# VH-VL binders against Large ribosomal subunit protein uL3c (RPL3), part 24

Target 1, 266 residues: Large ribosomal subunit protein uL3c (RPL3), of Bigelowiella natans (Pedinomonas minutissima) (Chlorarachnion sp. (q7xyp4)
Amino acid sequence: AAAARASSSALVALPGGRMIEVPHMTKDYRDVKVCSRQRKWEIREHMRDPIKMGLMGTKAGMTTYYDDEGIAHPVTVIALEAGNVVTQVKTKETDGYDAVQLAYKETRDRTIPWPERQHLRKHGNVKAMKHLKEFKIADVSEFTPGQQLKAEELFEVGDLVDVSGTSSGKGFQGSIRRWGMKRGPMSHGSKSHRQHGSIGCSATPSRVYKGLKMAGRMGNERKTVKKLPVMMVNDEEKYIVVRGSVPGKKGTIVELRPTKIVGKHC
Key: E = the ipSAE of ESMFold2; O = the ipSAE of OpenDDE; V2 = 0.75 times the mean of E and O plus 0.25 times the DockQ between their complexes.

## First folded at step 11 (VH-VL)

Design n3 (from m6 with heavy chain Y50W N52Y Y54N Q65K D102N; framework fv_sibeprenlimab; at its last look DockQ between E and O 0.03; V2 from the best seeds 0.00; counts 0 for: pae O 11.5 > 2, placed apart)
Fold by ESMFold2, look of step 11:
Structure n3 (fold): chain C 266 residues (1-266), chain A 119 residues (1-119), chain B 111 residues (1-111)
Amino acid sequence: as target 1 above (266 residues)
Amino acid sequence: QVQLVQSGAEVKKPGASVKVSCKASGYTFTSYYIHWVRQATGQGLEWMGWIYPNSGYTYYAQKFKGRVTMTADKSISTVYMELSSLRSEDTAVYFCAREGWNDYYFDYWGQGTLVTVSS
Amino acid sequence: EIVMTQSPATLSVSPGERATLSCRASQSVDSDSDSWLHWYQQKPGQAPRLLIYDASTRATGIPARFSGSGSRTEFTLTISSLQSEDFAVYYCQQYNSYPYTFGGGTKVEIK
């Protein structure tokens, strides 16, 4: 029975409906030596290096990894949807700081504003993309507009990455808080509310209530999960696998960055 | 009317370079991408890369990277494609093509330039 | 690289008949339900001319007898009633990923 489990693979649905068979327990991914003495040394050397380029991805799902002792470890498959194309390259001379802008997740032209569409065309003839993200890095000289970034050139198995995204499970509670404080946006019924309560010469309670709503909305949690080992990188099948959980639910857009600072346990 | 007019046919020896011109008219030259596509005799079409004349940015297909250079002269609305280290298999008709700004396709093409590489 | 395969290589049809041309991609050319596939027509001694873009949308000035369909990896160009000017070579082309690639072409000729 154990041998049969070791030979099994997991099916994970990528965005767009394509199913992939993630290699599972039948390849040497079990030999990833996170937290080894040599690996800790390599990570510390990375901490001394300049900030390096990252990528964007989409949380596709989770599966299991079994180590040499048969202990199950959760891993997250991060899909590499169409994108990760360099657009604007900023330098200290042109913009006052060094950064590379990435476009991620191809979309229809009508989905994005015309000025952003022109921006993409001007900077590398990039197709309409749903997300633009700037990565401040130490050296931008190797990047050109229109360049397709490849995960296998940026990351290798065993690297530690920080994954950023919005956490799951907060949207339902946030909606209850938001709607419980005040019904409807000001544009839908604020005039009737003011007419109803204007007898008391009250100030502008909608201004105060909007501030309270904004505090709740500004409580959307952007999380970074740090020091996740890269378990697999595959540009052919368009995915990266990291150990552990990443922020957000299936379909959440995430940012992968090389870990800059490593704690005592990787 | 949008027009792309290319330079005339050329005959080159193996190892030489060729520089094909493409003069644009009838539109704002600096606002549109120009692609280069070649067609070997009796064969299909092969994309080589693009140039954005406003910035001079280029993108070359991997097959041609290192051998192809694209440039633009904004003062005369002309794009150039130079292919170096020519081989007999580079014998083809070379087209310049404009990419439509609101859509991702080649809307106007030059007449083509035959480049023959022979010993 | 996405390989575009067209079939048949040559299609012999009589004027007024229907022609159906196939184009297959080695991997999907779709993004967010949009197909990045275009059809071009090329007559002898001429540059290609755009017929259909985004799999199914006719370019400006293209007669209604030309229609495109398909998605992901399988695409079809249909000419419902061939005219004398329609005898040419037809190429499909993907614009989904670098390098942009063309099919080998389908020559439509008089039977």
Scores: ipSAE 0.048, ipTM 0.565, lowest interface PAE 7.0, mean pLDDT 78
Fold by OpenDDE, look of step 11:
Structure n3 (fold): chain C 266 residues (1-266), chain A 119 residues (1-119), chain B 111 residues (1-111)
Amino acid sequence: as target 1 above (266 residues)
Amino acid sequence: QVQLVQSGAEVKKPGASVKVSCKASGYTFTSYYIHWVRQATGQGLEWMGWIYPNSGYTYYAQKFKGRVTMTADKSISTVYMELSSLRSEDTAVYFCAREGWNDYYFDYWGQGTLVTVSS
Amino acid sequence: EIVMTQSPATLSVSPGERATLSCRASQSVDSDSDSWLHWYQQKPGQAPRLLIYDASTRATGIPARFSGSGSRTEFTLTISSLQSEDFAVYYCQQYNSYPYTFGGGTKVEIK
């Protein structure tokens, strides 16, 4: 009796304290593997139908996802809280560009300004939500205010997405950490182990150039990680799993957008 | 010239269904909402709901939810409103009206369709 | 739902006189920047016609004698000098929240 190796499911906590079990992939997922010619072809075939629209989500955390070959993949679980409702459709005719505005994360009415609340009400009688974001897309005709978007309708396993969010704040950091500058000698009487060093020349220009890389605030910036494959989509449990890390700490809001495929995949 | 032309008057029995059509012309059919508003004889106006013809997405007033169905045929620029389980109280003139994306007013109206529900 | 109350139900005025119609909302129908109220005119046997949108803006082709004012819960349609063609029923309509609702109408008739 081949002991059915109980595929140890990974438990991930979603916002609000709900625990979900992320199953191991039992399906061959070739396109998630290391950059290969085969992967490129599979991605190309899969990407023939572009993703039409993005979503907002909440970073729930990272875990390990095992494929059917036993290969471990670092993944990020993105919770889909209440929201992802279309609040406004912008068109070239009306606004000068095409975009769909989504509302995300339900909140109390009192926590949002009255105009914003009324905006949500006017457009499909949407509940008060904390976040509004616009997604520029090629065709907005399929979207209507009040429409609830579903992840399973927008994303499929294997799709590539760009995930945007605010990166983790790291505070004030030195030049080595912030910019990857080299340190000085550690021995031979050196007193310049982690010093910044020269910041310019005396005669010309007799100033520090604007934009010179120095110590300063690191993180807490909008960052996008591109071309992340979708590993799982589950609207019932309200989460998406993407391969790799996404910007931000647990609990931060992230935006999933269709990947703009530019250049080489590897 | 923008025009909304509705189907002709209907006489129905209680419990029956009626389907009224609204044919749009003179503008981009898929870029506007179509609303339905009814008016009982000698009474005020009552909003029923809207359809966005391009997507087929609809929103109905709670009062009519479950009885009203709005559909659109883009190929002929026509919107349909079907009201089921008709009652005598449903006797009214039914209007279709156009609403823009950001205008939120009814700038063009159909001529109205009288629906009479009588035993 | 937001209930729209129009007063008076019937307004008798002579040609050339000023007519003032009132529309009251059970709840505020505007924001800091927008008043979400429209006025329509309806003549017998005809569909309603848009007169004023966003409380105070005249629709295209509407004579200058028509004006709208108001905010929050109180709105007014004014006809500065009533013309013979202005005898009709006037409706206010809110689009602040669903369902959209109309007032009961004010019939402007000749005195």
Scores: ipSAE 0.007, ipTM 0.481, lowest interface PAE 11.5, mean pLDDT 84
ESMFold2 (binder alone), look of step 11: mean pLDDT 92; pTM 0.937

Design n4 (from a3 with heavy chain Y54N N55S S56G K59Y, light chain S31D D92N; framework fv_zigakibart; at its last look DockQ between E and O 0.02; V2 from the best seeds 0.00; counts 0 for: pae E 15.9 > 2, placed apart)
Fold by ESMFold2, look of step 11:
Structure n4 (fold): chain C 266 residues (1-266), chain A 119 residues (1-119), chain B 107 residues (1-107)
Amino acid sequence: as target 1 above (266 residues)
Amino acid sequence: QVQLVQSGAEVKKPGASVKVSCKASGYTFTSYYMHWVRQAPGQGLEWMGYINPNSGYTYYNEKFKGKATMTSDTSASTAYMELSSLRSDDTAVYYCAREGWDDYYFDYWGQGTTVTVSS
Amino acid sequence: DIVMTQSPSTLSASVGDRVTITCKASQSISDWVAWYQQKPGKAPKLLISDASSLESGVPSRFSGSGSGTEFTLTISSLQPDDFATYFCQQYNSYPYTFGQGTKLEIK
């Protein structure tokens, strides 16, 4: 019983405390394709792959998957909390470009601004959601406001996805790395307790913002990790598993998008 | 305990107006949308629209635009629905119904106000 | 407008019977359906939300199921208090619409 618990130490807690165990998987997702010259010509003649729809999730944690050869692979469990509902469909005619807006992670009305709440109700009568994100895709014709997206219809095991999220903060050590040794940052030394928080009209009437650099910080910016294989998709248990690390800490909201360029060497 | 208490029955002639009140108690009035639902005698339920008591924003079922006017008084925790230019087919029971804060269905209903329009 | 077609219109049953009421939507509405019970002279009362979620304080003999376009309300063992009219309601799109009602009568 103790040995079994040590072997199953790969349990991952989803938001809300539910525990899952990533089952054994055997599909080889690391292979790099090699294309002939003829195949590359055929691909070049056609447009690049159309951008397909993605969805949002919450980083739940990481675990280890052991393949058939006993090699350990880090995997990230991404929870599918309530949401992934289409709110607005944008077209070149209405908005000048094609996109689908997606709402993610239910919340109470009092936690979001009234204009955003009314936007959700106007576009498909979607429940109050914490996050609204736009997905620019090639073909919006199959999406309607109020539509619930299902991960198993969008992704298959072995698919490559790009995962975007806010990277973890690196603090002011990242500021030194960003500006030190290359350029003399004009505002590097602003490590004080009271820095550029609020610059009101009365505080800086004669100041010009042109050329002003804030003290730099690494992290808290959108980062995309590309070409992560999907290891598992489970709509019933509400999670997706990808190989590798995903931006941000446990609880970070991430965007999963199908990799735009696949078979770079094809 | 949540309660919605509506004003009493009204008898009106065609062409008149009526204003129905719905007094809320037992919860924070401005945190919940208030809907109005109509039920004609022997008929089903028909959704009329809602008001957000916090902002005053209203949304009307197209069938009732120009007929119904929804307002609220946050200091009195009371929602109002006014029907103008009454016709005999406006005879019905009118309910107020609270939408749950992060829901879209109606968890509590007023007792109903009967509006009778007859000549 | 999304039309909710409810069947049967009238249902006669005895105490202890299993009763099923069906509601069909004119287009897919996921599981955004609520069920209400209404007794004569009274306001409707919420029984079930999101097609299958039982409201607090509602007896466990009530259950709901369905997704997409077809939904059912089931009473596993009918009690005397259950004789009433039942309505389904969609909240997927404006205007919100109700089924025509099913009157459950004592046989």
Scores: ipSAE 0.000, ipTM 0.371, lowest interface PAE 15.9, mean pLDDT 74
Fold by OpenDDE, look of step 11:
Structure n4 (fold): chain C 266 residues (1-266), chain A 119 residues (1-119), chain B 107 residues (1-107)
Amino acid sequence: as target 1 above (266 residues)
Amino acid sequence: QVQLVQSGAEVKKPGASVKVSCKASGYTFTSYYMHWVRQAPGQGLEWMGYINPNSGYTYYNEKFKGKATMTSDTSASTAYMELSSLRSDDTAVYYCAREGWDDYYFDYWGQGTTVTVSS
Amino acid sequence: DIVMTQSPSTLSASVGDRVTITCKASQSISDWVAWYQQKPGKAPKLLISDASSLESGVPSRFSGSGSGTEFTLTISSLQPDDFATYFCQQYNSYPYTFGQGTKLEIK
């Protein structure tokens, strides 16, 4: 058993400058455990029905707190700003697929295109929102335009979510950083410490193959971190806490989606 | 037309329980959150909590946790609130109120149920 | 909890008067305020939502204003039917809270 350590709360700034106190995780978190010597978190059977719908949120920041067992957990606080309102329900009959469109992050009318503004008005009388995202789900029958989704109704502690967002931009990066390539020798007269090296053969194919990993822009790409456990859900303070890091910088929009669970682990 | 019709007045002794009903009509019951608000005699309004009739999810004001239990019957389009361990200070008019579709205000109210707790 | 402080608690006015009721929030709540009218023995009736949005069927003499921490309900010309108790409510965050009420009485 891990040594018990005093649990502490952490302060995290939400969008708008509001500070929240994130309490330590309780023992009620049971769905994910470290089950190997390599400290792999593995999925346990959920005691409730799978998550039916996702949400959008804003990455507020990361913090660390301890659980009742004294284990430190790196967590990301995802703020739930105004939004997560259903704007449109797409069905196989109407659109060829089942999905729920959500609007997120209230904004001024003038900041969104007219067509989008009209779309929001027509579908559920939704205020101007900055972001629209579709969530493909199996059953859309429970959702109606104009419906405000609440995190506590969708998520519980221990649920696993896939968090998607745009990763932080890192600018133009060398091959070592970007692709994890090895460096050259540092001694013995080497002048190729961080150079890319060979990029192909001379006679055949006498070209560089498309897709060859080279230096270039890194980050600013859509990334998904899968199977993150929900640590806390609080609609009162309008945030969700997930274990681990999520894509993007503070203030970036993220999508919380139900994790696709394929199998059981230890 | 939207209507919320509550059960009749109740007189209970301390320690007893009471279950108030709120029958909804004129709209899709499962599409709207149902809230409960109480009003003590001569006092203001206190929000007690809400239920999502579709999922059965409930959220309670901390003040009423353990005191109030909210349930719903979708087949009957009826929301229920049970008050346990009644005390004299539980004497109040209890209202069911529908949360608006677009916002978290209450657009329709029941007529109220007077619960009197007296020895 | 967000405290909604409503003032005055009692207001005496005559028909035709302009009356203003104020609600102060303990913290900023944007425009997430509703106003209700309650007559004796009746349930509250929604008058205004989002601080300034007049509900359908409500007379235009009612108006709401404010954002942040201070909110006002104004009746431009008081009518006999307007004598009642008025409540403000915030729905910015849980728990939802109401003002203590303003009883509008005939002078």
Scores: ipSAE 0.000, ipTM 0.451, lowest interface PAE 14.5, mean pLDDT 83
ESMFold2 (binder alone), look of step 11: mean pLDDT 93; pTM 0.944

Design n5 (from m6 with heavy chain Y33W Y59N Q62E; framework fv_sibeprenlimab; at its last look DockQ between E and O 0.18; V2 from the best seeds 0.00; counts 0 for: pae O 9.0 > 2, placed apart)
Fold by OpenDDE, look of step 11:
Structure n5 (fold): chain C 266 residues (1-266), chain A 119 residues (1-119), chain B 111 residues (1-111)
Amino acid sequence: as target 1 above (266 residues)
Amino acid sequence: QVQLVQSGAEVKKPGASVKVSCKASGYTFTSYWIHWVRQATGQGLEWMGYINPYSGYTNYAEKFQGRVTMTADKSISTVYMELSSLRSEDTAVYFCAREGWDDYYFDYWGQGTLVTVSS
Amino acid sequence: EIVMTQSPATLSVSPGERATLSCRASQSVDSDSDSWLHWYQQKPGQAPRLLIYDASTRATGIPARFSGSGSRTEFTLTISSLQSEDFAVYYCQQYNSYPYTFGGGTKVEIK
C-alpha cells in the first residue's frame, strides 16, 4: 500500500475502451489505495435514476485520463477517507426540512468538541469525525444513523455531480487578476498599466457603490463546479475520479452532490 | 466492572463455520465498538474487524471479507463473530476487545476463544 | 496497510534494568498532531493489556516505569526498571488507517 502511493498518477485507456487507473495519492491520506481495476468510460445522460445522495471526499490531486478514443481528459481524484457515515436524518416533521447529515474523516474524540462528539454518539454511535455536512435530498427514508455510505452504490460512471469546496486562497490580489479587469496601455506614455481606474463619479453618487469590484482577497471561498462527470468509482480503493477541476488544494475537503438538472439547458 | 466474556473453545473441520460469542457487562453495551482480534499460536495479533453494537455496522479487514460476519444482540449485550470456510490457518485464539470511549485503543479484552481447525 | 515492525524480536534484560522497545511504522501514524500508536502487554495465556495509548499516554493502572515516546514512524516503549511481572510480549498497534495492524511483538525475557 505504501509503495502504491508513490506511483505516478495516470488514467489510461486500453484497447476495447477499458481504463486503468493509477492515481497518485499523498502520504497524508488515509485508507486510499492505488487501484488497478479496469473500467470503461461512458458518459451517461439520464440513463438511470438520479443520484440520491452525496458524499464528502478529499481532493487528492489531478491527472490526465485518456479515453478509448485517445482523448485526454483532465480529471481530479477524490479520496474517500474514513467517514461518509450517516449521523443524523432530518425530516420535515422533526427539523422542518429533509436532509441527511454525513460525518467524514475519522479523528479522535478528544480532537472534536464534546457536544459534537456526543452528537455523533447519540446518532448511530458514529466514530469521531472531523467534518459534518448536510445533504438535502428528496427522500431520506433510505438512510439511518450509523449507515456507511458507499460511493459505488451512489455513483456510477457517467453520472454528473456538483463538487463543492473551499477554493484555494490567493491572498490579496489586484483587480486584473481578481476580477479579470483590463490593464491600461503599455505604451504611449501610459503610467496606468495595472491600476484600477475610476471607481465612481464625484457629484452623483459622491461615493463608491457597495460591491464595486476592487483589489482584495481572492479565493478561500466556497465554490461549486457543476455537472462534472464521474469517471471512476472505487470503494475498495476508496476514491472517486471526476472530470475537471474541483475547488481547493490537495488535501481539502470537497462535497460531491447530485447535479441539479433543471430547464432546457440542463 | 467492565467484562467481556467469550464462549468456550471450538474444534472445527476445514470448511466449517465457527461462531464465537462475546458477552459484555459492566457498561452501556451500545456505547462502545467491539473489535475482534485473533492470534495464532506463537504468533502476533491480527485485527479482523469491528462492529458498532448500536447500529450493527461492521467493518472487516480485507483479508476476512466474505468469510467473517459480526453481529450484535443488544438484548443480551452480546457480540458474535462468525468465521466461515475455515482453514487450518484459522487456528488461533480469537479475542473480542472493546474500543475506548475517547480514543481508538482497546481498553478491555475478552479472555479469548481457541478455535482449532483440524481434519 | 501499514506494517508495524518491532525490534528486537527478543530482548533479554535483567530485573532492575532499563528496557527499550522499538516500533517502526511503514507509514506515518500521525494525524493532526496526534499519534495513533498504542502499546499492549501480553503474558502467556492471557489477553493483551493496554499499556500506552497515543504513543505516550499511560493507560489507567499502568505503573510509571512504563513510558512511551515517538512520532510519525518511530516509536519507543521504555521500561525504566524492569520488574519480574514485566516479562511478557509487547505489541505496538496503529490506528492510523485500516486495517489496524499490530507489530510482530517484542518478547522481554529475563537475562
Scores: ipSAE 0.009, ipTM 0.489, lowest interface PAE 9.0, mean pLDDT 82
Fold by ESMFold2, look of step 11:
Structure n5 (fold): chain C 266 residues (1-266), chain A 119 residues (1-119), chain B 111 residues (1-111)
Amino acid sequence: as target 1 above (266 residues)
Amino acid sequence: QVQLVQSGAEVKKPGASVKVSCKASGYTFTSYWIHWVRQATGQGLEWMGYINPYSGYTNYAEKFQGRVTMTADKSISTVYMELSSLRSEDTAVYFCAREGWDDYYFDYWGQGTLVTVSS
Amino acid sequence: EIVMTQSPATLSVSPGERATLSCRASQSVDSDSDSWLHWYQQKPGQAPRLLIYDASTRATGIPARFSGSGSRTEFTLTISSLQSEDFAVYYCQQYNSYPYTFGGGTKVEIK
């Protein structure tokens, strides 16, 4: 009757080298991918919800999850490094808008500029953190400077999140690799070797060409992948798992925000 | 006159938990971090983690993640360290230590608490 | 994790003489031009006491006979003209990255 099933998860390395195995995920997450009447109702109700708080993490790697039907689902493990501490709570009265500032990834105090260190001390005596990010949310009343945010309190399996991060550097490096023999400024090479013509503007002078080198084909840009289902949340082992890929390579710092616009698959 | 005073020695059986207190005085309790460091019989020192007494934020060494819990009671300026699932190799003197403000070292230490785990 | 190795394990020195203690890190403990290495003294039955921080800076109240030097992976604590109160165990400790690790200690004894 029941066929033997190999492990549906594989080990993923977290920052610092600790290995985890993603637990088997229940079939309930599958409904997020189906455009049923129940799903359509859930989308309409979600659009009315106030904007909720998010979190920061570090891309740890990807693995494969197999559902009961044997379908492979790529998942990304996002490590929760030391941090996710509230620093500043902004309100319309104090700052003209409602937001919570979050600090992530503990670092050495001496590498952080004095004004930033004083800011962290003022707002909860927080140790130096490498990243500060502001989250504009509907209700800031439950957040206090110095507060540790827990992923299990913010997200549940099946929730949709938008994941933002810096894209791979492939675009810029690809341009350099493709253009190979590009001449430098006028002082570094023969104009006759790299000109499209004999003289003048026909060869795209170095002045114009600098803009092409720096502006075009840049790959290091913030990117958001939207509507990723949360597959697992584990504060004990310090990770969260989402279905699909997230921006950047292993080690990229990412921001997880609750999806406001749902129904990508409807 | 900064002072850190720890609770007395304890004897525990394997599998039990121990909770050591560290009472701070002579400074603003919530303005500095408290670290826990242990020392097995006349040997090296091992960092266990720290707590921010203002907020209760903690960061534990990986080795102790899941077994150690640090808490603070601001009303009595006291930090607690609880270590669960004790084993004989957890026999050590446990110190609390204050991290110096902006100096990034342990400037004041508690007197130490001997925890003996024997069966 | 950065492993801190101290040598010698025991050093026998006569009062008034010089002691030189070594500390080696498995990885550099320097960051942004700072050496994140500290030295502590521990007498029997007592908690450690800070002597030197940032490789070479004496803590408040520490006599001038204590000096530290070194960078990156190699560090030295020197005690000139040992006094009777200086016979103790000395530990180096890195504060460059978690987990913060200590050396195994050097016991300075009367010859």
Scores: ipSAE 0.293, ipTM 0.632, lowest interface PAE 4.2, mean pLDDT 77
ESMFold2 (binder alone), look of step 11: mean pLDDT 90; pTM 0.913

